# VH-VL binders against Large ribosomal subunit protein uL10m (mRpL10): the designs that were tried, part 97

Target 1, 224 residues: Large ribosomal subunit protein uL10m (mRpL10), of Drosophila melanogaster (Fruit fly) (q9vpl3)
Amino acid sequence: RGKINIQRPKAPHYERARVVAVTQPKYPELPKAKSCFKTRAERTQQQQENPYNEIIAREVRNWLDHSRLVAFFHLSSITADDIFRVRVQLHKQNLHLKSYGSKIIEQAVKNTRYEAIVPLFHSNHCIVFSPDPEKTAALLRIVRRVPQMVLLGGIVEETMLSRNQLVAYAQMPGLHAVQAQLVQTLSQAPGHLIQQLQAHQNSFVQVLDVHAKNQMNEETPKST
Below, E stands for the ipSAE of ESMFold2; O stands for the ipSAE of OpenDDE; V2 stands for 0.75 times the mean of E and O plus 0.25 times the DockQ between their complexes.

## First folded at step 7 (VH-VL)

Design d14 (from k9 with light chain G30S; framework fv_anetumab; at its last look DockQ between E and O 0.17; V2 from the best seeds 0.00; counts 0 for: placed apart)
Fold by ESMFold2-Fast, scan of step 7:
Structure d14 (fold): chain C 224 residues (1-224), chain A 119 residues (1-119), chain B 111 residues (1-111)
Amino acid sequence: as target 1 above (224 residues)
Amino acid sequence: QVELVQSGAEVKKPGESLKISCKGSGYSFTEYWIGWVRQAPGKGLEWMGIIDPSDSYTRYSPSFQGQVTISADKSISTAYLQWSSLKASDTAMYYCARQWDYSFPLDYWGQGTLVTVSS
Amino acid sequence: DIALTQPASVSGSPGQSITISCTGTSSDVSGYNYVSWYQQHPGKAPKLMIYDVSKRPSGVSNRFSGSKSGNTASLTISGLQAEDEADYYCSSYDSSSTWVVFGGGTKLTVL
């Protein structure tokens, strides 16, 4: 996400099928410009700077920075054919399903504002990215039919949302109507969304809800 | 406000067919799924299966696959649970409840339909 | 195949606090991540009391709270009242089994 604004430029890695194919686990050329290193220092650097992990971590950071919609899922064992069908349905909606190891995700988000998501990835997981936050409803309709995928939460327009908040967001009408409806709800009666956040703090889901609430408080008092 | 209303109690003989209903009101019926839960006399709750009323997509727990049929008619906001041939072991209280999908809670429940099957 | 384990019964006196455990949830890939608690009075339908481990629906007393530690979720009822006497069920979704499971239920007696 980084310095997120409402408009996100489309990344050169959009539809990365070919980029993934080009990135290979075997390196034909490794520059030998390390002869000045001490043996111990060279070994330490090799441990910290695994080229495969750093390349993939960089890819994860690029997806996070260029996506206005990021959704996190727990993913249980699923056949290759079933997950492929899900990927195809999502791709038709400009939604990109990615799976990364927990160590790679930790490496990608360490010392960044995204570090709070690391606990979500201690078990099998996957992430869906999109430059278009209006696709949240389409995303949830598709994933709802995949019993092996469980929504954990997401990030929409730099705002961290719990799974319940993301569902509520998806059920809102179009952007201009959403803003009008939110104003009406806040002026008339307490909304369902904020009431779901009360009395939490004993799980990963509650941690995500606290962060989402704090981000909403940050977003609401926007001056000028 | 959200309400699920189920059909009345039934007393049947083994081998007879039965269809019980669950009518939803106070919400968009097709936006939520309907789950069915069984409770045998003096025993606990067992999840049977779920239906998406928008297209009648169903999924059953393995214990109830082939034992019952779940269906829905979205034009009248009603879900159904049916048996082609009842057994004495089908004697139980049957609840319908609203559920957004598999991993979300059963947040509003019908009052239950008692089905008694005896010779 | 996996079931959630609850004690068969628990008892307390008015004004006390009691805790009901639900064991069988796991933080592992096949574990249950979202636990709900339901209250059932004799002859009545269950009512959702807690969802997503610790959240309360509107209209549920703040005397009811939920938590999770390791593989065990817990429902705590503070300031126990006579009307709390009921059966309590925990429930979760296991994405590995792809269906909802319920605990065996706990009968709360207010003495």
Scores: ipSAE 0.701, ipTM 0.855, lowest interface PAE 1.3, mean pLDDT 78
Fold by OpenDDE, look of step 8:
Structure d14 (fold): chain C 224 residues (1-224), chain A 119 residues (1-119), chain B 111 residues (1-111)
Amino acid sequence: as target 1 above (224 residues)
Amino acid sequence: QVELVQSGAEVKKPGESLKISCKGSGYSFTEYWIGWVRQAPGKGLEWMGIIDPSDSYTRYSPSFQGQVTISADKSISTAYLQWSSLKASDTAMYYCARQWDYSFPLDYWGQGTLVTVSS
Amino acid sequence: DIALTQPASVSGSPGQSITISCTGTSSDVSGYNYVSWYQQHPGKAPKLMIYDVSKRPSGVSNRFSGSKSGNTASLTISGLQAEDEADYYCSSYDSSSTWVVFGGGTKLTVL
């Protein structure tokens, strides 16, 4: 009876090896500590909690809270000089032109009554703030002359208005009496207004996406 | 009711000057801008330019820059389109239309002025 | 520069729904545009039918509707009537170009 070599056991018969291989307990992989494998997205999100962003977000919120007139604009390619000129003109009317990143806006308005404005900030934008709703006409007069600034809508006396409604508001005589009526009317369909405001932004984003896709498709050489 | 009334049809020769008019009524003339649109015979619409009647601020499409002059007289609620020297290629229907700003639609249109330039 | 492309012609039978497309191209991705639709009968001035992609002016039939998907705006006319036979133009403002552009127009024939 050959000495069982305990140091180098003979490989089991092929069939036995198969059975042993199949019957080997599959130990569940130790849960990879979630903390070590944060996705780039999660890391970027955590890195974005830059104390500086919080400060700016607070500033934005402060502007929103203290403004009775807020107007949102798309801002296309404009020179620094041109924007400065517009800023000066607006400032003379106690209108404050500000530009913030979309992420900052999102952070600023998160869980606030202003959250509905977030969809407006998918592209380059600027915001004009004023403590005086009577300055709406003055604001529109100035910005109409800036073809690179496209009115998207606004907030007047805590009521969100479409761009058409904002224009109408500016044209109304006796702002105080009409304002009350406007607010009442607007309060009846806030969802529709939001949808209208969002529709423009969504449409724009969609256009951009399609353009991007088309460009990519054109760059794909038809491999003949 | 908002209305834009344009001047009558014009028949001119090449080299002649022409000024056509567009009178607005039924709204505050200085609160809205006036755009001009050309339509050559059997062709599509071409935006020419726009004017703010309140201070005669004007902007032209690149294709029409230097080719025409847009003006306005707010005292009589009238906008104008003029040529210093007409060409045969200027033969077209010309429309004025109310437009609040660049990004707003042309919401009310004049009836059009037919300009015919022939030798 | 922005350019708008429309089909040269579209036809439909009375009662049908037809759609006219307006496809935009822009060299500037930072541009923002608003789309309007105009109806023009022969020998008449254009009439605004749709603005801001989908808004309808007062007095315009609810048979007219507008939409946008991607870079294509669409005018839909439901319940087609003989009176709908006209030329239709899309228009857009692009803040990058800073001027208004019209499409080439679409002739709608009601069969």
Scores: ipSAE 0.844, ipTM 0.926, lowest interface PAE 0.6, mean pLDDT 86
Fold by ESMFold2, look of step 8:
Structure d14 (fold): chain C 224 residues (1-224), chain A 119 residues (1-119), chain B 111 residues (1-111)
Amino acid sequence: as target 1 above (224 residues)
Amino acid sequence: QVELVQSGAEVKKPGESLKISCKGSGYSFTEYWIGWVRQAPGKGLEWMGIIDPSDSYTRYSPSFQGQVTISADKSISTAYLQWSSLKASDTAMYYCARQWDYSFPLDYWGQGTLVTVSS
Amino acid sequence: DIALTQPASVSGSPGQSITISCTGTSSDVSGYNYVSWYQQHPGKAPKLMIYDVSKRPSGVSNRFSGSKSGNTASLTISGLQAEDEADYYCSSYDSSSTWVVFGGGTKLTVL
């Protein structure tokens, strides 16, 4: 009861602003009010994170499913200008540089045969996707000049390759010729199609067997 | 059969220039890089730098930048290591080695070139 | 910058197994930093014995094997022979430093 502050000469607008400040709801700072707001805020954030994470994971699955060439790199600290330059060079070759969080990669490959790639993403990384496996040589030529990108391995035509196998694959000019010959074989008369595909597949399997046996950092067979 | 053959041993005086060579054969010389490694008498191996002989892109370790010049002549499948003014501390064995890129091993080595710089 | 620490020497008797360690001061031996091992006999050039941590080049005896745990890589030589007496160097590339680093070397003596 005491002295009434309303009778003090105070500017009406300033007084109203000051009164609003002191009458701001301190009642909601009760533990009950804090619990309610915190719970709603956590729920809202979880809902937003879930939809975006699933969309991005679907993007990764789509890239993996529709790319005949995928290459994985460890990426150390690099300037934005340098990585942009690399992305532009790669894009000119239909090579698409992407970077995703490790949780998103894990979600994207869960229950697929590509789960083996998850350990590659416990540190900084990037991935290059392409529909064109013949661009492997171009990819490697570009990234060799980027000391911050370390080749870890890749996937070519749904086959996982070590980094040495990927380099060997890139050095075998006959692979794109074998693939082109396969397409031409499919255009020939149907009566011989199975035999011709078998012959080319056997040749391709022999090339992959040479890649597997070259794990000891041997040079791949040189094109003559 | 990959082979790297280096030029012969050199005995020089301080202040003289020197260019030693490393010739590669048995592989596509321009598809791989050449690295240079120094080994001082009784000491370990030191990576000096590399060259991509296809266009002479070079990179040096900090300890050797400005100290030596690495070059290549792809027409004769040969890489070079060059000093403009030798010092007694340059006395060492120098190896060239093939390297696909920074993160790949030095898989084939030259026999080494002993450089002796005496007062 | 990055240092790779090896013991100065190790020794073993013929037929035994020995292990040479290579420990980095940071992440230079981490899971994505590839480690190589080189053997050097006196007066000879180094020879690649192990690459990519555990892989063996063609022509290298299967008595040589490599492994890595944490920040330490290991070269194991089983069935030790007199010809194994040499200096052994580990090497790694750390993309953050962007230079190739060699360990200080380990002299292996076969008793």
Scores: ipSAE 0.617, ipTM 0.834, lowest interface PAE 1.7, mean pLDDT 77
ESMFold2 (binder alone), look of step 8: mean pLDDT 89; pTM 0.927

Design d15 (from k9 with light chain G30E; framework fv_anetumab)
Fold by ESMFold2-Fast, scan of step 7:
Structure d15 (fold): chain C 224 residues (1-224), chain A 119 residues (1-119), chain B 111 residues (1-111)
Amino acid sequence: as target 1 above (224 residues)
Amino acid sequence: QVELVQSGAEVKKPGESLKISCKGSGYSFTEYWIGWVRQAPGKGLEWMGIIDPSDSYTRYSPSFQGQVTISADKSISTAYLQWSSLKASDTAMYYCARQWDYSFPLDYWGQGTLVTVSS
Amino acid sequence: DIALTQPASVSGSPGQSITISCTGTSSDVEGYNYVSWYQQHPGKAPKLMIYDVSKRPSGVSNRFSGSKSGNTASLTISGLQAEDEADYYCSSYDSSSTWVVFGGGTKLTVL
């Protein structure tokens, strides 16, 4: 639609900024006490003194408890505009992208059934929540085009799945019984022995992947 | 069983066009992406780019952007790598391989297509 | 396109064990658990031997194992056999390029 005004090169940036300001979710200035806005040293120093952390930790627990699909990602450097576009695309599919500091996640899941996810969050990360596990295929289709988001794994119907298992789940036909059977089979395997065998050599993600693969009794194919 | 079968060896002159193929079988072709890897004579592996056969979404390595075109025809489970004008420096073995996305390994490989460009 | 550092060559005798290193940075090997190893015999296509640092595809001998410590991944081949003589390539996801990158390759000679 035509050329930009040569005498007003500033106008296009102003119009874009205005649109972003109107459409982007507005968050009030958060208290300095909120640990996710502090440096690592400041977060450590405010440990035990920040009541705001417990409020956000409760928010995380509520998302975990009320979502039937939770997917975990490592997040590489990405612009605010690019991540906003991803959030909008995910939101249209009832998928909710959230980012929380690792200390808040640890507080949220400590002494809960989700405690096993803590090791996944040692670096920059984000989580996608949804009440609808049928959206797993839509989720993976969207994030495939976001190379800065690397799938680590997820939780489907309260069952922890490796990234390979989550991909397999997404590839299954929309038969609830078949998907439920896979999830149930995975949850029945003995985890303690598998994790113990890999504990001192591999990261938790690798241990989780080994556990998941052994649970599935998979003989083929390569890299599933 | 998952299998990728590539077209046969090609001998071309500089300036000629070429299109080589990679046909997948034994799996749902549109559920996995196809990556292309180049190996110059006596050299290592170079990732060239990738295609999603379901909608022909492509992404290229900067070294190959604008030098080649990757395409796919999902109706015949085939991906393609194409040059509009070959150079002698394009002489190499070209492999296609199955890859779920950018962060996943290339798990099944085609046998390779040797492209020789000489005057 | 060589993003990961491997030794150019390594050698061993039948029945011995050898280790091939693959050194990257925080944007690839250290940052992620997505290291793969490929075996390539002369004139043949590469074959995936290890993925996700330490996992073997179906049909790959348990003589092949992988590990990672910090920015260095390692492929270990135990009980060396003549058919193990090949070029070995490591690969990892790299957050800087946002795709999978390869190492320069290591030629394994079995004497």
Scores: ipSAE 0.551, ipTM 0.776, lowest interface PAE 2.1, mean pLDDT 79

Design d16 (from k9 with light chain G31K; framework fv_anetumab)
Fold by ESMFold2-Fast, scan of step 7:
Structure d16 (fold): chain C 224 residues (1-224), chain A 119 residues (1-119), chain B 111 residues (1-111)
Amino acid sequence: as target 1 above (224 residues)
Amino acid sequence: QVELVQSGAEVKKPGESLKISCKGSGYSFTEYWIGWVRQAPGKGLEWMGIIDPSDSYTRYSPSFQGQVTISADKSISTAYLQWSSLKASDTAMYYCARQWDYSFPLDYWGQGTLVTVSS
Amino acid sequence: DIALTQPASVSGSPGQSITISCTGTSSDVGKYNYVSWYQQHPGKAPKLMIYDVSKRPSGVSNRFSGSKSGNTASLTISGLQAEDEADYYCSSYDSSSTWVVFGGGTKLTVL
C-alpha cells in the first residue's frame, strides 16, 4: 500500500482533539455545569450532540478505510513506559496502536460493515492499524509477550477474522499473493445469513490448515 | 497428528536434582509455547509457567518462580522442567501442554510424569 | 494463582442433564469470552472439552455445551452416561495476575 504510515506517525485524533479542546476555553461557572450533575435526558442529549465526537469518529473511519490490517485487543492496566515500549516496537513494523472511547467507536462504525465490532469495546481496549496485512505475524509475535494485551480478533483485507482465524492466517508460510487471494475470495457482503458466514469461516480455516500442512508438514489447529 | 510425549515416572530422595522432558511432534514445535501444569496427589490443576521454544523466553507463576527451571531444545522438539534440589512437597503429577500464548487454552496434553520424592 | 470457584461435587442419573458452574471475577471470566473446560478421568491427563466459552474441539460429543453470564461460566452435560464420571476443571486467563487460572475442580458422579 501507500506511504501514509512509512514514518513514525503522530496521533492524528489526539492532535485534532487537543486543538479542538484548546480552542474551546469554555469553563462556565454555572452551578449545574460545575457539579457535573445532569438528568439522564440531558446527558443523553449532550452525548448525541457532541461535535467533538464526530470529528474523532471521522478520524477512526479514516484509519479503518486506509488500513488493510486492523486488530482489536482488550488492554489491561499497563504503565505508560510499558505501553510506550510496545508502541515503539509496533511502529518499527508499520503497526499503529490507537485507543478510542467506546461511544466514538460506535459512532464511527454505525451503519457500516464494521458495526459488528461494537461489543468488543465494552471495556478497556485498543486497536492496531496497518496498511500491510503481511505484518500480521510480526504483530502477533510482539503482542504475545504483552500479557496486558489480549487479542479479540481483526479485519484483514475487509474480512472479519476471529482471534483463532487471525492466528491461523499469521501461521501461513510467506506466500503473500496466495494469502491476499484467500482473504479476498472469502470476503462477504454485509447482510448475508449467519449460516453462510459460518460456512465461509470453516472453509477459510480448512484452506489454511491444508496450506500449512503442504508447505511445512504442519497442522493448523481448527476451532481452537 | 499433534502429540506430546513425556518422560517416565521418577522416584527421588529430597535434595536430589531432576530434569523431566516433554517431546512434541506433529506440528511446528517453535510456533507454539509449552505450558507446565502441576497436580499434587488428590488435588487440582496448578499452572506453573510457560516457554517459547523459539528463543527460550520463559515466564513463571509466582508460586513456582525460583522453585523450578523451564527450558527447551528446539533442535529435538523437547521442553524440560528441572529442579536443582527436590523437596517432599514436589511430589505430584506434572503435565506439559501446548498453548499458543497466555490467553489461549491448553489444547494438547502430555500423558504426565509422576514425580515421587520420599526419604 | 487465584482459583476460580466450582462446586466440589455434582451428581446425576443416566439420561439426566447436569450443570457445573465456574465463578470468577471481572478480571477473568467476566472480562473475556475465553473460558475453557477440561475433563479428567482417574489416572489420565486432562482433555480439552470446551474452549472460548461454548466451542467444542473435534471429537467432543454435542452433549457437552458451555455458556457464560457475567462472572459465571457453566458447563452443561445432557444425556448423562456412565463414562462422563470424571473431574471437570474450568480455566480462564486472568488480567490481574496475567496468567492462566484454574477452578478447584468438580467431581461428577453418575448414580
Scores: ipSAE 0.644, ipTM 0.840, lowest interface PAE 1.6, mean pLDDT 79

Design d17 (from k9 with light chain Y34F; framework fv_anetumab)
Fold by ESMFold2-Fast, scan of step 7:
Structure d17 (fold): chain C 224 residues (1-224), chain A 119 residues (1-119), chain B 111 residues (1-111)
Amino acid sequence: as target 1 above (224 residues)
Amino acid sequence: QVELVQSGAEVKKPGESLKISCKGSGYSFTEYWIGWVRQAPGKGLEWMGIIDPSDSYTRYSPSFQGQVTISADKSISTAYLQWSSLKASDTAMYYCARQWDYSFPLDYWGQGTLVTVSS
Amino acid sequence: DIALTQPASVSGSPGQSITISCTGTSSDVGGYNFVSWYQQHPGKAPKLMIYDVSKRPSGVSNRFSGSKSGNTASLTISGLQAEDEADYYCSSYDSSSTWVVFGGGTKLTVL
């Protein structure tokens, strides 16, 4: 209960404190966006724990999982109008040009057989995805006319191919060429590489049901 | 069996026009592009430009843009390099070579055409 | 500026190994694995010896090998033979110009 009001003895003190609080200059503290966000600890934590990066990494994995053709390109300085025209031409062939940061790509392919592609993305880059490997010839025909885009390599039917192997594949006619190129590529690979590809295939925990369920619940590589 | 055969040596005066040729055989001519390379006397190799014979798409090095014209006739598997008005500084060996595109190596070369421009 | 830097000359004796360097920038040699090497005998057209830094075309001796470290590519010729005496040129795609650049060439003399 404490009904005693001691404010009367303290009224002069509180009045003085109120005047000081009203007139005192407040030390300027930089907004979190200017000071806190610029601290090394906060930048490092935001960089490592950015939810956006995890969402986009899952998008990249979905593109990789659904795409039977993936091509990697270096991208030199190019105008917005030029890249837009390329994107439109590619889209007509069910080819989807995407650009992702190197850290996102590293996160997406970490602990997969495709981890070897990470060094390709330490410079300016872009990736083209397609569910249809028969579109490799159309892809290369379009990109040949874009001097700012240079083929680095790719993945066809889950097999990593050099740029020369992709060019050779593109020059082969028809669906039978896919199987012939894959067999030829694997037979020319060092023994250790073949063993690594087999180990990665055997180690996959993802099954078609899980993959299909993820595609139904989340946006898929087929989205333009 | 892949061969590129170039036209013979030329001796010209400044101001004259010239067109030299490069004929491909032993492969599908329209599947590969033809690059042109210049080698001045006592100097190194310089890439001039490239042509896709399938639709005559061309791309030039800026040093040669407007100085020469590259063309091709796919019906006879032949690429051309042309000058409207030769200069003494055009004196050089000119090579054609097969190239998938500008980022790929020049894998088969013609024997070269020596162009001499003097008064 | 735009040309790749090679030594003007290199020499060796039969059976020796020699190395020719080709130095560029991060926009050409350092940026990509698109280095090629060409051999040119006097009075003849160049011949492709190495492409994509280290790969050999069919018919090229395995005595010829290529490598790259940073902005410098190297052509190594082992078991040197008299017929190796020629001029050697390196070449690369240059992302800044988006075309092909060549080195100045290296005269190999077999002593």
Scores: ipSAE 0.620, ipTM 0.823, lowest interface PAE 1.8, mean pLDDT 79

Design d18 (from k9 with light chain S27D; framework fv_anetumab)
Fold by ESMFold2-Fast, scan of step 7:
Structure d18 (fold): chain C 224 residues (1-224), chain A 119 residues (1-119), chain B 111 residues (1-111)
Amino acid sequence: as target 1 above (224 residues)
Amino acid sequence: QVELVQSGAEVKKPGESLKISCKGSGYSFTEYWIGWVRQAPGKGLEWMGIIDPSDSYTRYSPSFQGQVTISADKSISTAYLQWSSLKASDTAMYYCARQWDYSFPLDYWGQGTLVTVSS
Amino acid sequence: DIALTQPASVSGSPGQSITISCTGTSDDVGGYNYVSWYQQHPGKAPKLMIYDVSKRPSGVSNRFSGSKSGNTASLTISGLQAEDEADYYCSSYDSSSTWVVFGGGTKLTVL
């Protein structure tokens, strides 16, 4: 928004200015289009100019940048009291439950490596963040008791994992044993680890693609 | 090597109590939940409920809430399904199966326990 | 009650391909990629054949494949063999009940 305008003509006398304001044919300002209806372009432009969304999108990027564990969930109808209890239980484990609008998520991850997660947020959703990937097992145990939360997948150490891969990760031995397994895997077949990581990423992307396709092919009474 | 072994077939009279078992082996018993599935003679599969063996948290389908009790003893890696008073309509095959949570598949199944209730 | 709709029976000859459908709603099959298929031989426990719509557990033949379009999931068995003769059940998470629901089952006959 421009804050300052330059006005060259002399200001009207008080009485004249008052009469002009009252009797001006356009004294109720008309919108560019019908107030109840806006074109797609006008809605898109208005959304792009919303500074609040950019502030929250920056918050989401900050969470993504500082979290070594990010888990994505579909969220069915749940009471405020129930979700509050879940949030408290998660917080005790340094797990932070957040909910953001799909447009904010899209804006936050646009043109980043995480852009592939956008289709997950087409319906009701929430995200759990943590700086500690070892908390994955604790996260899954807590969420199991919330049948309204369905695990979709996540990001661990900047690697996208499907829900089955997150479960497998949660069952992995502690740091020392994991390092031993990685060394053994590398010694058995050069490049094998790269193939496993690539396969895991492809599997997660495929899950996202199938989810997006199912939503596109589904008839909903909500909106077209 | 994941295996679930159930107790043997039972023949009971209406009004009698019964407790059947499901023992897990080849995995960490407390890391997975145990679901119970009923199959009436010649009919399909019905999910009854689930238990978390780590603290005995249970959840039942509405059709089985109050009709049956699910329990577990993690010290012996065994889950149980129990009736206080059997009815003829309880005649069915009962399966236990391993399940991560409510949204995951039942990936390994016990062999089944046939319960017959007749006068 | 049956939550998911399957045909009561399907038949085929050895070497053919058959498909079994499983139709639900947007609260189950259509809403999630968490469709499973189970095979049950007479007098035996069900065996997981497909999970997450199209994934196979280790030890399951690649002749078994799964797919989904909208509210309908499908199990396809290629190169049909006599040992495939069994009942097949689909299953999905259902957001309305917040647990897994089953289809009514399909009897596959191989002649």
Scores: ipSAE 0.552, ipTM 0.782, lowest interface PAE 2.0, mean pLDDT 79

